VHH binders against F-box/LRR-repeat protein At2g29910. Designs and how they scored, part 20

Target 1, 352 residues: F-box/LRR-repeat protein At2g29910, of Arabidopsis thaliana (Mouse-ear cress) (q1pey8)
Amino acid sequence: MGSRDLISSLPDEILGKVLSLLPTKRAASTAVLSKRWNNLPALVDKLDINDAIGGPGGFPEFIDKTLALLTNSTTIKRTSLNNEFQYGESQVNTWIRSFLERGCLQLYLNAQSLYTIDTEFFTSNTLVELTITGGFSPDGLLPPGGVFFPKLKTLSLVLMTFVDSDMYELFISGCPLLEEFLLRNDEIEIPPVWNALVSSPSIKRLTIVHHFPNYREAHDGCWFRTPNLVYLDYSSYVPDWYEVDLGSLVEARLDLRSWERLRDEKAGGYGDCDSVYDDEEYPDDPILGDVTNLVTGLSNIKTLHLSPDSLEVFYFCCKSMPVFHNLLTLSFESAKKEAGQCCHFSSISLLT
Key: E = the ipSAE of ESMFold2; O = the ipSAE of OpenDDE; V2 = 0.75 times the mean of E and O plus 0.25 times the DockQ between their complexes.

## First folded at step 10 (VHH; framework vhh_8emy_2)

Design w5 (at its last look DockQ between E and O 0.58; V2 from the best seeds 0.00; counts 0 for: pae E 3.4 > 2)
Fold by OpenDDE, look of step 10:
Structure w5 (fold): chain B 352 residues (1-352), chain A 123 residues (1-123)
Amino acid sequence: as target 1 above (352 residues)
Amino acid sequence: QVQLQESGGGLVQPGSSLRLSCAASGFTFDDYAMHWVRQAPGKGPEWVSSITGRGSWTIYAKSVKGRFSISRDNPSKTLYLQMNSLRPEDSAVYYCAKGSLEEWIRNPSYDYRGQGTQVTVSS
């Protein structure tokens, strides 16, 4: 009894959806199954360029062939370039161009090397989501208006290093409908050129990870000019000052870190710390930072999540604690879970 | 096959200058970012500097920023590292490399590096 190929009897549209659930390589490979399947890969709505499986030599050719097959396809909505292997800039730019020309709605770029990207790619009328991870830089300085994504709602910049700090502002200002912004700069030896400014009336959700323990200058000050922000996830070493407009903020998660372990100075306990702290002249006045303006800006918040370090920072780096009149939920994260699992500790309902 | 050959190292006094060169072959040189990495005796490899394929973007480790300058001549397929105000701490074998930036920063592999050139700064 010949195993009835029931799958092949499905409508092309359904098969296209099914194929879209598969890795791009697998989806493309189905074209060789039968004549019935030869054209079905063209119905895939996602294209993931992940060289982890194909190795450095064969994957570009595969992608180029796939793109060639999809030349007339307008169905690709999501594109991902994960460049684990070092391809040439020309190849990378060719792929990006191809993605954007097809009217991609979502673009994910990940590079483990440094790439100059053509300036034309910083404008798109179709992109709704953009994620850039790694060493992408425009070919030269972008002019005012050089970044323009009129439909972009979600922007994620991860471990990006721009030549100019103004680039971040250009990205934010170039997205008039930006609702969600993620900025992550952590534990890289290259200091971010982020000017610590987020200014947008459209952003509703903001996630910032800014950890440069070896670069204090990267933490001079921070501006949040986000009057319509409703959610903030903020992790950073404490800057010297804040200027904030957070009038609409409802919920915040804070992971603030002090430059000096504030605990060790007060534990004047007797222990034999023979640690020959070499007399490196600790500058006399340890600039602890100041979170007073940030905390004041949070005074109308309903839900607040604090890391253990944040609590310490609030205690030592806040000059005056405001009254939280609208606070319904205060939670503390447990120190132990290095892994991203937010242990929902006990909602201490501060029932005033 | 990718080939990289470093040169220009030597013994110099503190405060002096050196210029390292790396001759590249076996790939489209102007299409790839290049890196300098150094390794001192008894220490792990340390990323020094990187430059994009077109040369429009350069980055430096904090330890060398303001003193070192990376550049490239794409027509001659040569990478350069100008080292000024040299310090004893700069003493290392310097390698030219093609590869992943993250790899060179966090855990450098020498899959696409040259033989290196010795730089010794000693009074």
Scores: ipSAE 0.641, ipTM 0.845, lowest interface PAE 0.7, mean pLDDT 84
Fold by ESMFold2, look of step 10:
Structure w5 (fold): chain B 352 residues (1-352), chain A 123 residues (1-123)
Amino acid sequence: as target 1 above (352 residues)
Amino acid sequence: QVQLQESGGGLVQPGSSLRLSCAASGFTFDDYAMHWVRQAPGKGPEWVSSITGRGSWTIYAKSVKGRFSISRDNPSKTLYLQMNSLRPEDSAVYYCAKGSLEEWIRNPSYDYRGQGTQVTVSS
């Protein structure tokens, strides 16, 4: 009775918050039932469009009705598109363009198919956080001035690739205020075209997971041109070389892996990172990675976390060990993909 | 109605080349990624290669990279697989798939299937 009218008496901002906690299809249905509620879409905090949730009529009808209920002035805090129904590129690009033109702050894109996004229109003056997972790949001309997302702070590229290796640098440079970058490409079977270069004056936190044990060619080298980087979380098989600018780095978490073929041949002994076993008895030409320049680039850090495998890499793949004048904490931890809690050793303050 | 028709297979010697074709109809061809999938007797389907709707991006399984080339001609609605330096382990029935490879594997009638084209490489 009187409780039936409670929702209608709430301020519009609170009603928008309540609708944001519901699935978007339910929120749109609720707004149609009330004239006052018809104005509420202007304050929707979240738009979660997932075609796996749909009933009869499915994903296209749901999206069309949701967009029809929203005015062009409606601000949506978060938009998530998860497409499992294989709609064509033209429809998907139209939806993405609409989300960006409406000024969302956070965008999550995931699809089961490969979609090319028209990069000329892949831009927003409001977007702060972007995650691309799966089959979305920007391609085409750059937006005017080469700026994709002038206000973007957080970029996550998960299990995806760009069409061309140059696009990684163009995209990052198109996000001039970027502070956090995550790149994870370890559970796809095919390596991306990424050339292992991260160059940005603005990135302060960097997370890289790059594991392709069957593709040595995906691990040729690595550049970290990140002079203002404060935190590095890096997991990779060791490439042939590093070139790094890490002068501001305070904390690093390393999960470095030596190549299994070379590690097995060195088991039970201590080796040198400058050696590669090159013998006719091993017809493949295994190459020993070289971590020396990365380790030298870490010489000024205060906190270092190492996986057990990283210690072996330091021993076998490092020509020299720098003096760590500022090191206050050294810990040894499990690899990130393990189910258990991170293994902890006593903190050690080192001056070497 | 979506229709896919593979052709170009045959019996060849190791080191030979073949070019497979997939004729497509019943959908806006250039709007969808396309894939080649192969299946040897007694084995599950194995992904071979993919290409975006525009044809600007191609990816390959490790076992075929450097030997196979995927392409498409959008005006003629045709997908191709150029297969060079063929090996006995490439012997399989080759299928083309539209859009989602996962849905092609999980739901054979969802993305429509052709009969495939047999490739046999004698040792």
Scores: ipSAE 0.339, ipTM 0.703, lowest interface PAE 3.4, mean pLDDT 73
ESMFold2 (binder alone), look of step 10: mean pLDDT 82; pTM 0.848

Design w6 (from w1 with W57F; at its last look DockQ between E and O 0.81; V2 from the best seeds 0.00; counts 0 for: pae E 2.4 > 2)
Fold by OpenDDE, look of step 10:
Structure w6 (fold): chain B 352 residues (1-352), chain A 124 residues (1-124)
Amino acid sequence: as target 1 above (352 residues)
Amino acid sequence: QVQLQESGGGLVQPGSSLRLSCAASGFTFDDYAMHWVRQAPGKGPEWVSSITGRGSFTIYAKSVKGRFSISRDNPSKTLYLQMNSLRPEDSAVYYCAKGSLEEWIRNPSAYDYRGQGTQVTVSS
């Protein structure tokens, strides 16, 4: 009894949806199954390209073949490019161009190599979501207006490097409808290039990870000019000062870290660790960051989540604790990476 | 086949300057980011600097920032490292490298796309 190919009898639209559930490589491979399937890959709504699977060999050919199969496809909504290996800059730009020309709504770019990106890619009338991770940089300084995403609602910049720290402002200002912004700068050997300014009336959700313990200059000050911000997830070493407009903030998660000097002064009580720290003239005044303005800006918050380090920072680096009149929930994160047990400490009366 | 050949190393005094060169062949040079890495005796490889294919973007390790300058001449397929204000701690074998930046930073064992290196010794 010949196994009735029941799947092939399904409408093309349904098959397209089914194929969209598969990895792109598998979806593309279905084109060779039969004449019936030859055109079905063009109906996929996502394109996920990752060179981690199968190694660098044949990856460019695979992409080119896949793109060729999809030349007439207008159904692709989401495109991701993940490059762990080094490719030609021209090739990478060609791929990105191809993705954008197809009218994708969501673009995810990740690279472990350095690539100059064509300036034309920083303007799109169709993109709603953009994530860039890794070694993508514009070709020099973008001019005013060089970044323009009129429909972009979500922007994620992860470990990006710019020639100028002010380039972040161009990205933010170039997105008039930006609702969610994620900035992540982890400690790497590459100096940070963020100017520590977020200024936008449209941003409602902000996530910032800025950790450069070896670059104090990257933590001089921080500006949050986000009057309509509702949610803040903020992880950073403590800067010297804050300037904030957080009048609409409802919920915040804070992971503030103190500079090493805060830890050593408390450890001076017990015994002989002969660490001959050579008398390098530690500048006298331990520049303890100041979170007073940040904390004051949070005074109307309803929900506050604090890391253990943040609590310490609040204690040592806040000159004056405000009264939190609207605070309903205060929670502390446990240092133990184990189970996500948010210990809901409801009534710590100390803040009230 | 990718070929990289470093030159310009030598013995110099502290505070002096050197210019390293790397001749590249076997690939489209102007289309690839290039890197300088160094390895001191008894130490692991250390990333020094990188430059994009077009040369429009450069980055430096903290240890060399402000003292070293990476550049490239794409027509001649040559990568350069200008090293100023040299210090004894800069003493190492310097390698020109092609490949993923993350690999060079995180995986020092990835030597598949580097030259033979040039010795730089800074000593009074």
Scores: ipSAE 0.744, ipTM 0.888, lowest interface PAE 0.6, mean pLDDT 86
Fold by ESMFold2, look of step 10:
Structure w6 (fold): chain B 352 residues (1-352), chain A 124 residues (1-124)
Amino acid sequence: as target 1 above (352 residues)
Amino acid sequence: QVQLQESGGGLVQPGSSLRLSCAASGFTFDDYAMHWVRQAPGKGPEWVSSITGRGSFTIYAKSVKGRFSISRDNPSKTLYLQMNSLRPEDSAVYYCAKGSLEEWIRNPSAYDYRGQGTQVTVSS
């Protein structure tokens, strides 16, 4: 340790990495950094705007002052906005628009309040990764030309919804270079709007978690029109039918869930059944949902990972099983994937 | 200061309709999401519905979806809840609320601001 101000003595390259680790709401840290801010236009990695640590008092003013201190030539690689408390919708949209106009490469949006995003201006020629979680809802308008993000490679929609199902297709089509799409909505109290359609010639990796045990009506069908998809991570209650274009698929991880198991778990009852006459006629139809077309669409994969519940689904909800000519690896897994979670990144204070 | 005043409750028969109103003042109404929350005797608060500041997006609890409709008139700073096909289990005090939706999940009675409520009673 010394009595020197270590931040002032750092080379600009190291200072940019250190600034990326600091919460930007620290007024004392911001004041210390403002003298050198003009000399670091390309070195700041991350802007982490989070009201949970310091609370809502002065938070909008802090964001406005922080943005005013950035030079117009400063490129921030990653911007995160985490709003625990409720703010004005027009002010939040002004912040988002500013992040996009400054050439952000990665944008993470999370809110506990419900905000409308002004999608007419929700566009960027530089954005490569977008994650939207929580209380942001697009207003249903399109940008001029219908292209949201021409360079976007990764889109993650977590615990959120659109005004209607058409916006999912419009958003995906507005990202012509999209390679990775993640949609995670599990155990949400909000009824689902997604119509279980993914159509894209560009998506190569698809992750879907669609868990609405109280909304059987949200599982009519499922459409994967993804001819260049190479990796599928799919967790859902089984819909009534599938239509899939998975000819390029190499690896799949399935966590399929039976409605029959859910019904048994809720009721808690199970009775002995007489097995006489099983071949001629069944008094109960055990099949609820139909995974046959999905499984047929997987016939050429090399690697298949199945949850225990998926084995039950294959037994009860699959009317015919294809030959898996190319299968090299079959794995049985017990854990579900957590959707949309980015790398853990700790904020540290170097001046506290 | 944020002020919210609910009205429009009453005693009705099952299958009837009611329209609740909430007069808002003390903040820029059209810039904030608003919510309806209800509390029946002997039960905890229950989130009912939410609407964005400009009214472009609405969400509903499963128990009321398809029967209730939330709306707002931003020029008059008024929030509405149209309740159709009312059932005895809808009987509660209904509150207009301003705050975060996630606070309902953790602490439904801890909305940043709510009114004093209006009673809705549905009898056979």
Scores: ipSAE 0.491, ipTM 0.791, lowest interface PAE 2.4, mean pLDDT 76
ESMFold2 (binder alone), look of step 10: mean pLDDT 81; pTM 0.828

## First folded at step 12 (VHH)

Design x1 (from w6 with E102M; framework vhh_8emy_2; at its last look DockQ between E and O 0.83; V2 from the best seeds 0.00; counts 0 for: pae E 2.6 > 2)
Fold by OpenDDE, look of step 12:
Structure x1 (fold): chain B 352 residues (1-352), chain A 124 residues (1-124)
Amino acid sequence: as target 1 above (352 residues)
Amino acid sequence: QVQLQESGGGLVQPGSSLRLSCAASGFTFDDYAMHWVRQAPGKGPEWVSSITGRGSFTIYAKSVKGRFSISRDNPSKTLYLQMNSLRPEDSAVYYCAKGSLMEWIRNPSAYDYRGQGTQVTVSS
């Protein structure tokens, strides 16, 4: 009884969905099964490219072949590129360009190596979500019109580097419809060139993780020019000053860290109590930072989540007592990494 | 085959300057980021600096920032490290390296795609 190929008899749309459930490599490989299957990989709605499997030597050929196979594909909504190995910068840019030209809605870029992104070609009229992780550095000319992503709503930059602050600002300004912005810098020794500025009238949700305990200069100041921001998740060492426009902020999670604590943690690791820290070399100026302007900017917030460190920072780094006029919910995070028990401390009306 | 050959090391006094060179072959040099790493006696390897393929972006370890400058001449396939204001703690074997930046930063013991190194000794 000849094994009836029942799968091949399914409609193309169904087969496309099935193929979308497979790894891209496997989906692409189905093209050689028969003439019936030659064009089916083009019906996938996602393109997940990862070089972790098979080593670096054959990956460029694989990706090029896959892209060639998908040249006429109009169904790809999500594209991801994960590069663990080093490739030519020109190749990487060619791949990125190819992804953007296909009109994907979501693009995820991850690299362990260092690549310059050719900004001239780093544009899309269809992209709604962009995530960049790793050693990418935008450089070059601006796209025509100066707008990178006119329809982008979600931007996530993780450990991304910029040549200068101007490029960063241009990148953000090139996303006029940006609503959700995530900036995470906490895993690499080298701080990205970020001027600690977030300026956008369209951003509604902002997540910032900025931890460079060895680079105080990366924490000199912070600008929040986000008049329509409604949610803020902010984790950082305390800068020397803040300038903020947070007039629409409703909810904030703060994880502010004091520089003094870093001194104590560094001192505690060396067991010998007797090291008379010769007081002489540490400039007496308590590197406390100043959160006064940030706290003032938060005065109308309704919901506030604070880390234990943030509370300490409020006590030591605020020139005046924090006043919250509209605070309904105040919660503290437990120091123990254990499970999410948000101790809902009810309305401690810090009513003066 | 990737080949990297470092040169320019030597014995110098504190405060002096030294310029290291790395001759590269066996790959499209201008298309790859390059790195300097160093290993001091009794210490693990340390990432020093990196530069993108086109040379438009450079990054430095905190320990050398402001004193060292990485550059490249793509036509000659040569990587450079200008070292100014040298200190005794800069004494190490310096290696030119190709590969993943994150690998060199996180796991500098990965010896893939580095040269034989050149000895830099800063001593009074």
Scores: ipSAE 0.730, ipTM 0.888, lowest interface PAE 0.6, mean pLDDT 86
Fold by ESMFold2, look of step 12:
Structure x1 (fold): chain B 352 residues (1-352), chain A 124 residues (1-124)
Amino acid sequence: as target 1 above (352 residues)
Amino acid sequence: QVQLQESGGGLVQPGSSLRLSCAASGFTFDDYAMHWVRQAPGKGPEWVSSITGRGSFTIYAKSVKGRFSISRDNPSKTLYLQMNSLRPEDSAVYYCAKGSLMEWIRNPSAYDYRGQGTQVTVSS
């Protein structure tokens, strides 16, 4: 009565669910504490590998041992690798290849170090959802037939970049059933590589956050070759031009950022009332972006949500306004990024 | 035991070029990304450039992109930084470094796997 093994007393099905909710390092340690747990890996839904707790010491050996314990399991559906510390690139690639060969449905990769992923082995016939959050850049030989993930439906790239801009197109084309694509790159110290092109016949939902206020050259243009796109959530500083194929689009949420507003915010404006020393003696040249082709491409949508900055962009950076014959809902944010509330109108027509 | 030693710095005029070298030992060099960071007097460290272990991916800070080129020779375990069109603002002690990319970018002083540095001075 003075000793207890509360986890070992649970039914096997419940133990599998408990293990799925713990970081995998803790789950494997629990299995060592109780021999009964060595028989439960087939019930584990998630493999969560995170080096933030326990640090880098013994972490590679722990991963290798954990994978060995799971040799016959086909039920691990979700794999997450979070590497805060730097490891050998060859070893990290071995881990990723093992995860993919085990047939997971969802893979999440995050690293603070820079690792090249061998593209020849970056494939899976079962993967449905892939998220890469920094630190991992696929490079190398194209996999057989140029197909990375034949079953992938959802791809999320957060603060991630390929070796060059052409690899974005090759990777997307290697996911022929892709329906949802998210690309999020906020202002970071790392300059962007992506060339602002999305080309896919299969993508139905697209989310783009492309914020590089210190890299005007990253916003030369934007190309959406997405004829079957139904939903667009797009946030970017305004490029010089657009070329879009959005004929199937039903709903758009736009957060178009003004270069003129950015210049004003960087120059300061509070506390310098009556001052002529904010930025420079002469007015800056106007920074021109052009959203005309994007707005024209939206002419058939039913629902449009505009941030306050987007409304300003329409006013200053749009040379002509199309007629929105099908528009049923128009929503405006009531404030900027911190306190914005959307204002929705149930039905309006915009005729020009 | 990671050991890094920088060399190749000097005093040059604006518009000149310099090539920095970093000799590495104590780890499997070609399996790790490497970085250049710099520190001017009285300022905090500043990330300059990074390169993957196999050398296939390079990134540069905005202040040096187009002027600096990072490279490596894995057989000789040597990292390089070719610095062209040097400006007075480039004057600093330059360090090669081993560590996590995001840590070097966000907090360059947090990683101590770096050499003693080599001084680059660009006079007017």
Scores: ipSAE 0.474, ipTM 0.773, lowest interface PAE 2.6, mean pLDDT 76
ESMFold2 (binder alone), look of step 12: mean pLDDT 82; pTM 0.846

Design x2 (from w6 with Y111F; framework vhh_8emy_2; at its last look DockQ between E and O 0.68; V2 from the best seeds 0.00; counts 0 for: pae E 3.2 > 2)
Fold by ESMFold2, look of step 12:
Structure x2 (fold): chain B 352 residues (1-352), chain A 124 residues (1-124)
Amino acid sequence: as target 1 above (352 residues)
Amino acid sequence: QVQLQESGGGLVQPGSSLRLSCAASGFTFDDYAMHWVRQAPGKGPEWVSSITGRGSFTIYAKSVKGRFSISRDNPSKTLYLQMNSLRPEDSAVYYCAKGSLEEWIRNPSAFDYRGQGTQVTVSS
């Protein structure tokens, strides 16, 4: 680092104390504060807008005063908005638009309510990292083929909803330089919207958590059209089929779960995975997933991590097992229980 | 001060329809998402449906999806729940709520319920 970014390195509490040196609260700016801000030698490197601090009008007044003290020449590199007070949608969108228009590089949005995002202003030529946690929903359709975030490298969507499933792919296609994508939608009773399709030539690292045990229909198929993917961290109930392009994949971490069997949950009993076990037929075949195409797509990886449930899925829901001749590391994540210890035999060779 | 007044409940036969209303005051109604929750005697609260402040997106619990419809009229500051094909298991006190769905999941008692709610009873 060259010059110190004094303002950008300040914690939110310290920045709040700077603003509290304005005893003339009836005016947003004073000559004293304006002179100090104009003479500051550093770029603002971070603005973390969470928890309200003591101020005349609470959280919104503090944010408005902070933004008013920053000129157009002040670059805010990192911005985090955590709205625990459930402020109104119009105010939240005004803040988001301001952050994007000021050229921030990293934006973290977390809200405790459902908000509509103004899609017309939800773009940035500078943003490199975007995280959206909670109930943000874009207002309207994203334009097909548009580029929203030309510089974005990292995108994380946690419990974010769209009006329809096609908007996930429109959003990803609007980020042509995207290298890391995280989608986490688990432990929620809200019906899923994502159609289980990821298509990107640029994504190198993909993390998917898609657990909806009460929504079999959310696991119809899964498409990974990611030819340059290097790392996959994938946790899901097994869909009925896969279509994957994983030719560059080096490392995978899998936490796959089969759908509940009719007979015996404790023993890891009977399932409709393949025909290896002739005496394990069920009347009116139970609906189980099929991971054959996913497993075939993994055949050239060097590192594979499997949960215990994924071992069961490989055994019962895979019609053929490829040879993993490039495999250098195979690890198994043991189930940690109060009565149980980590599995002492946590490694199994898939090359035998 | 946030004030919410539910109405429109009643005693109905299975398969009937009801439309619940919630009159809101004391806040800028169209800026906030709104929710319906229900509570049967001896049960914990159950989330039913949510709608964004502009009404552009709606979400339903699996137990009511396809039968219930949430809507809002922002000029009149009124939230609605159209309940079709009612079943005995839909019997509960229904509350409208202003709050975070994410907070509701972590703490179902955290919703700011206003008024007494409106009783829906589907008899058989």
Scores: ipSAE 0.388, ipTM 0.722, lowest interface PAE 3.2, mean pLDDT 71
Fold by OpenDDE, look of step 12:
Structure x2 (fold): chain B 352 residues (1-352), chain A 124 residues (1-124)
Amino acid sequence: as target 1 above (352 residues)
Amino acid sequence: QVQLQESGGGLVQPGSSLRLSCAASGFTFDDYAMHWVRQAPGKGPEWVSSITGRGSFTIYAKSVKGRFSISRDNPSKTLYLQMNSLRPEDSAVYYCAKGSLEEWIRNPSAFDYRGQGTQVTVSS
């Protein structure tokens, strides 16, 4: 009884969905099964390219062949590129350009190597979500019209570097419909070139993680020019000053860290107990940083979540008592990494 | 085959300058980011600096920032490291390297390609 190929009898739309559930490499490989299958890979709605599987050998050929196979595909909504190995910068840019030209809605770029992105060609009229992680550095000429992504709503930059602050600003301004922005700069040996400015009238949700305990200069100041921001998740060491326009802010999560604590953690590692703390009054090295302008900018907030460190920062780094006129909910994060028990401390109306 | 050959190392006094060179072959040099790493006696490898293929972007370890300058001449396929204001703590074998930066930062022992290295000794 000849094994009836029941799968091949399914409608193309169904087969496309099935293929979309497979790794891209597997989906692409189905093209050689029969004449019936030659064009089916083009019906996939996602393109996930990862070199971690199979090693670097033949990866460029694979991706090029896959892209060639998908040249007429109009169904790809999501594209991801994950490069663990080093490739030519020109090749990487060619791949990125190819992804953008296909009209994907979501693009995820991750690289462990350092690449310059040719900004002239880093544009899309269809892209709605962009995530860039790793060693990508936008540099070059502006796209035609000076706009990168006219329809982009969500932007996530993780451990990304810019050649200069101007390019960063142009990049953000080149996303006129940006609503959600995530900037994550974890502790790496090299701080990204970020001037600590977020300026956009379209951003409504902002998440910033900026932790460079070894680079104080990365925390000189911070600008929030986001008049329509309604949600802020902000984690950083305390800068020397803030300039903020947060007139629409409703909710904030703050994880502000003091520079003083870094001194104590570094001092605690040397186990020799016997150092007679000569009471030399180490002059209370004044807690560096000033959150006064930030706190003032938050005066109309309704919901505030504070880390324990943030509370300390408010106490030591604010020149005046924080006043919150519209605060309904104040919550504190527990120092213990245990489970999410948001201790809902009810309305401590810091009513003076 | 990728080949990297470092040169220019030597014995110098503190405060002096030294310029290292790395001759590269076996790949399209101008299309790949290049790196300098160093290893001091009894210490693990340390990332020093990186430069993109076109040379438009450079990054430095905190320990060398402001003192060292990475550059490249793509036509001659040569990577350079200008080292100014040298300190005894800069004493190490310096390697030219090709590969993934993040992996190196996380695990400096993970090199795709590196040369034999050149010895830099800063001593009074």
Scores: ipSAE 0.750, ipTM 0.898, lowest interface PAE 0.6, mean pLDDT 86
ESMFold2 (binder alone), look of step 12: mean pLDDT 81; pTM 0.832

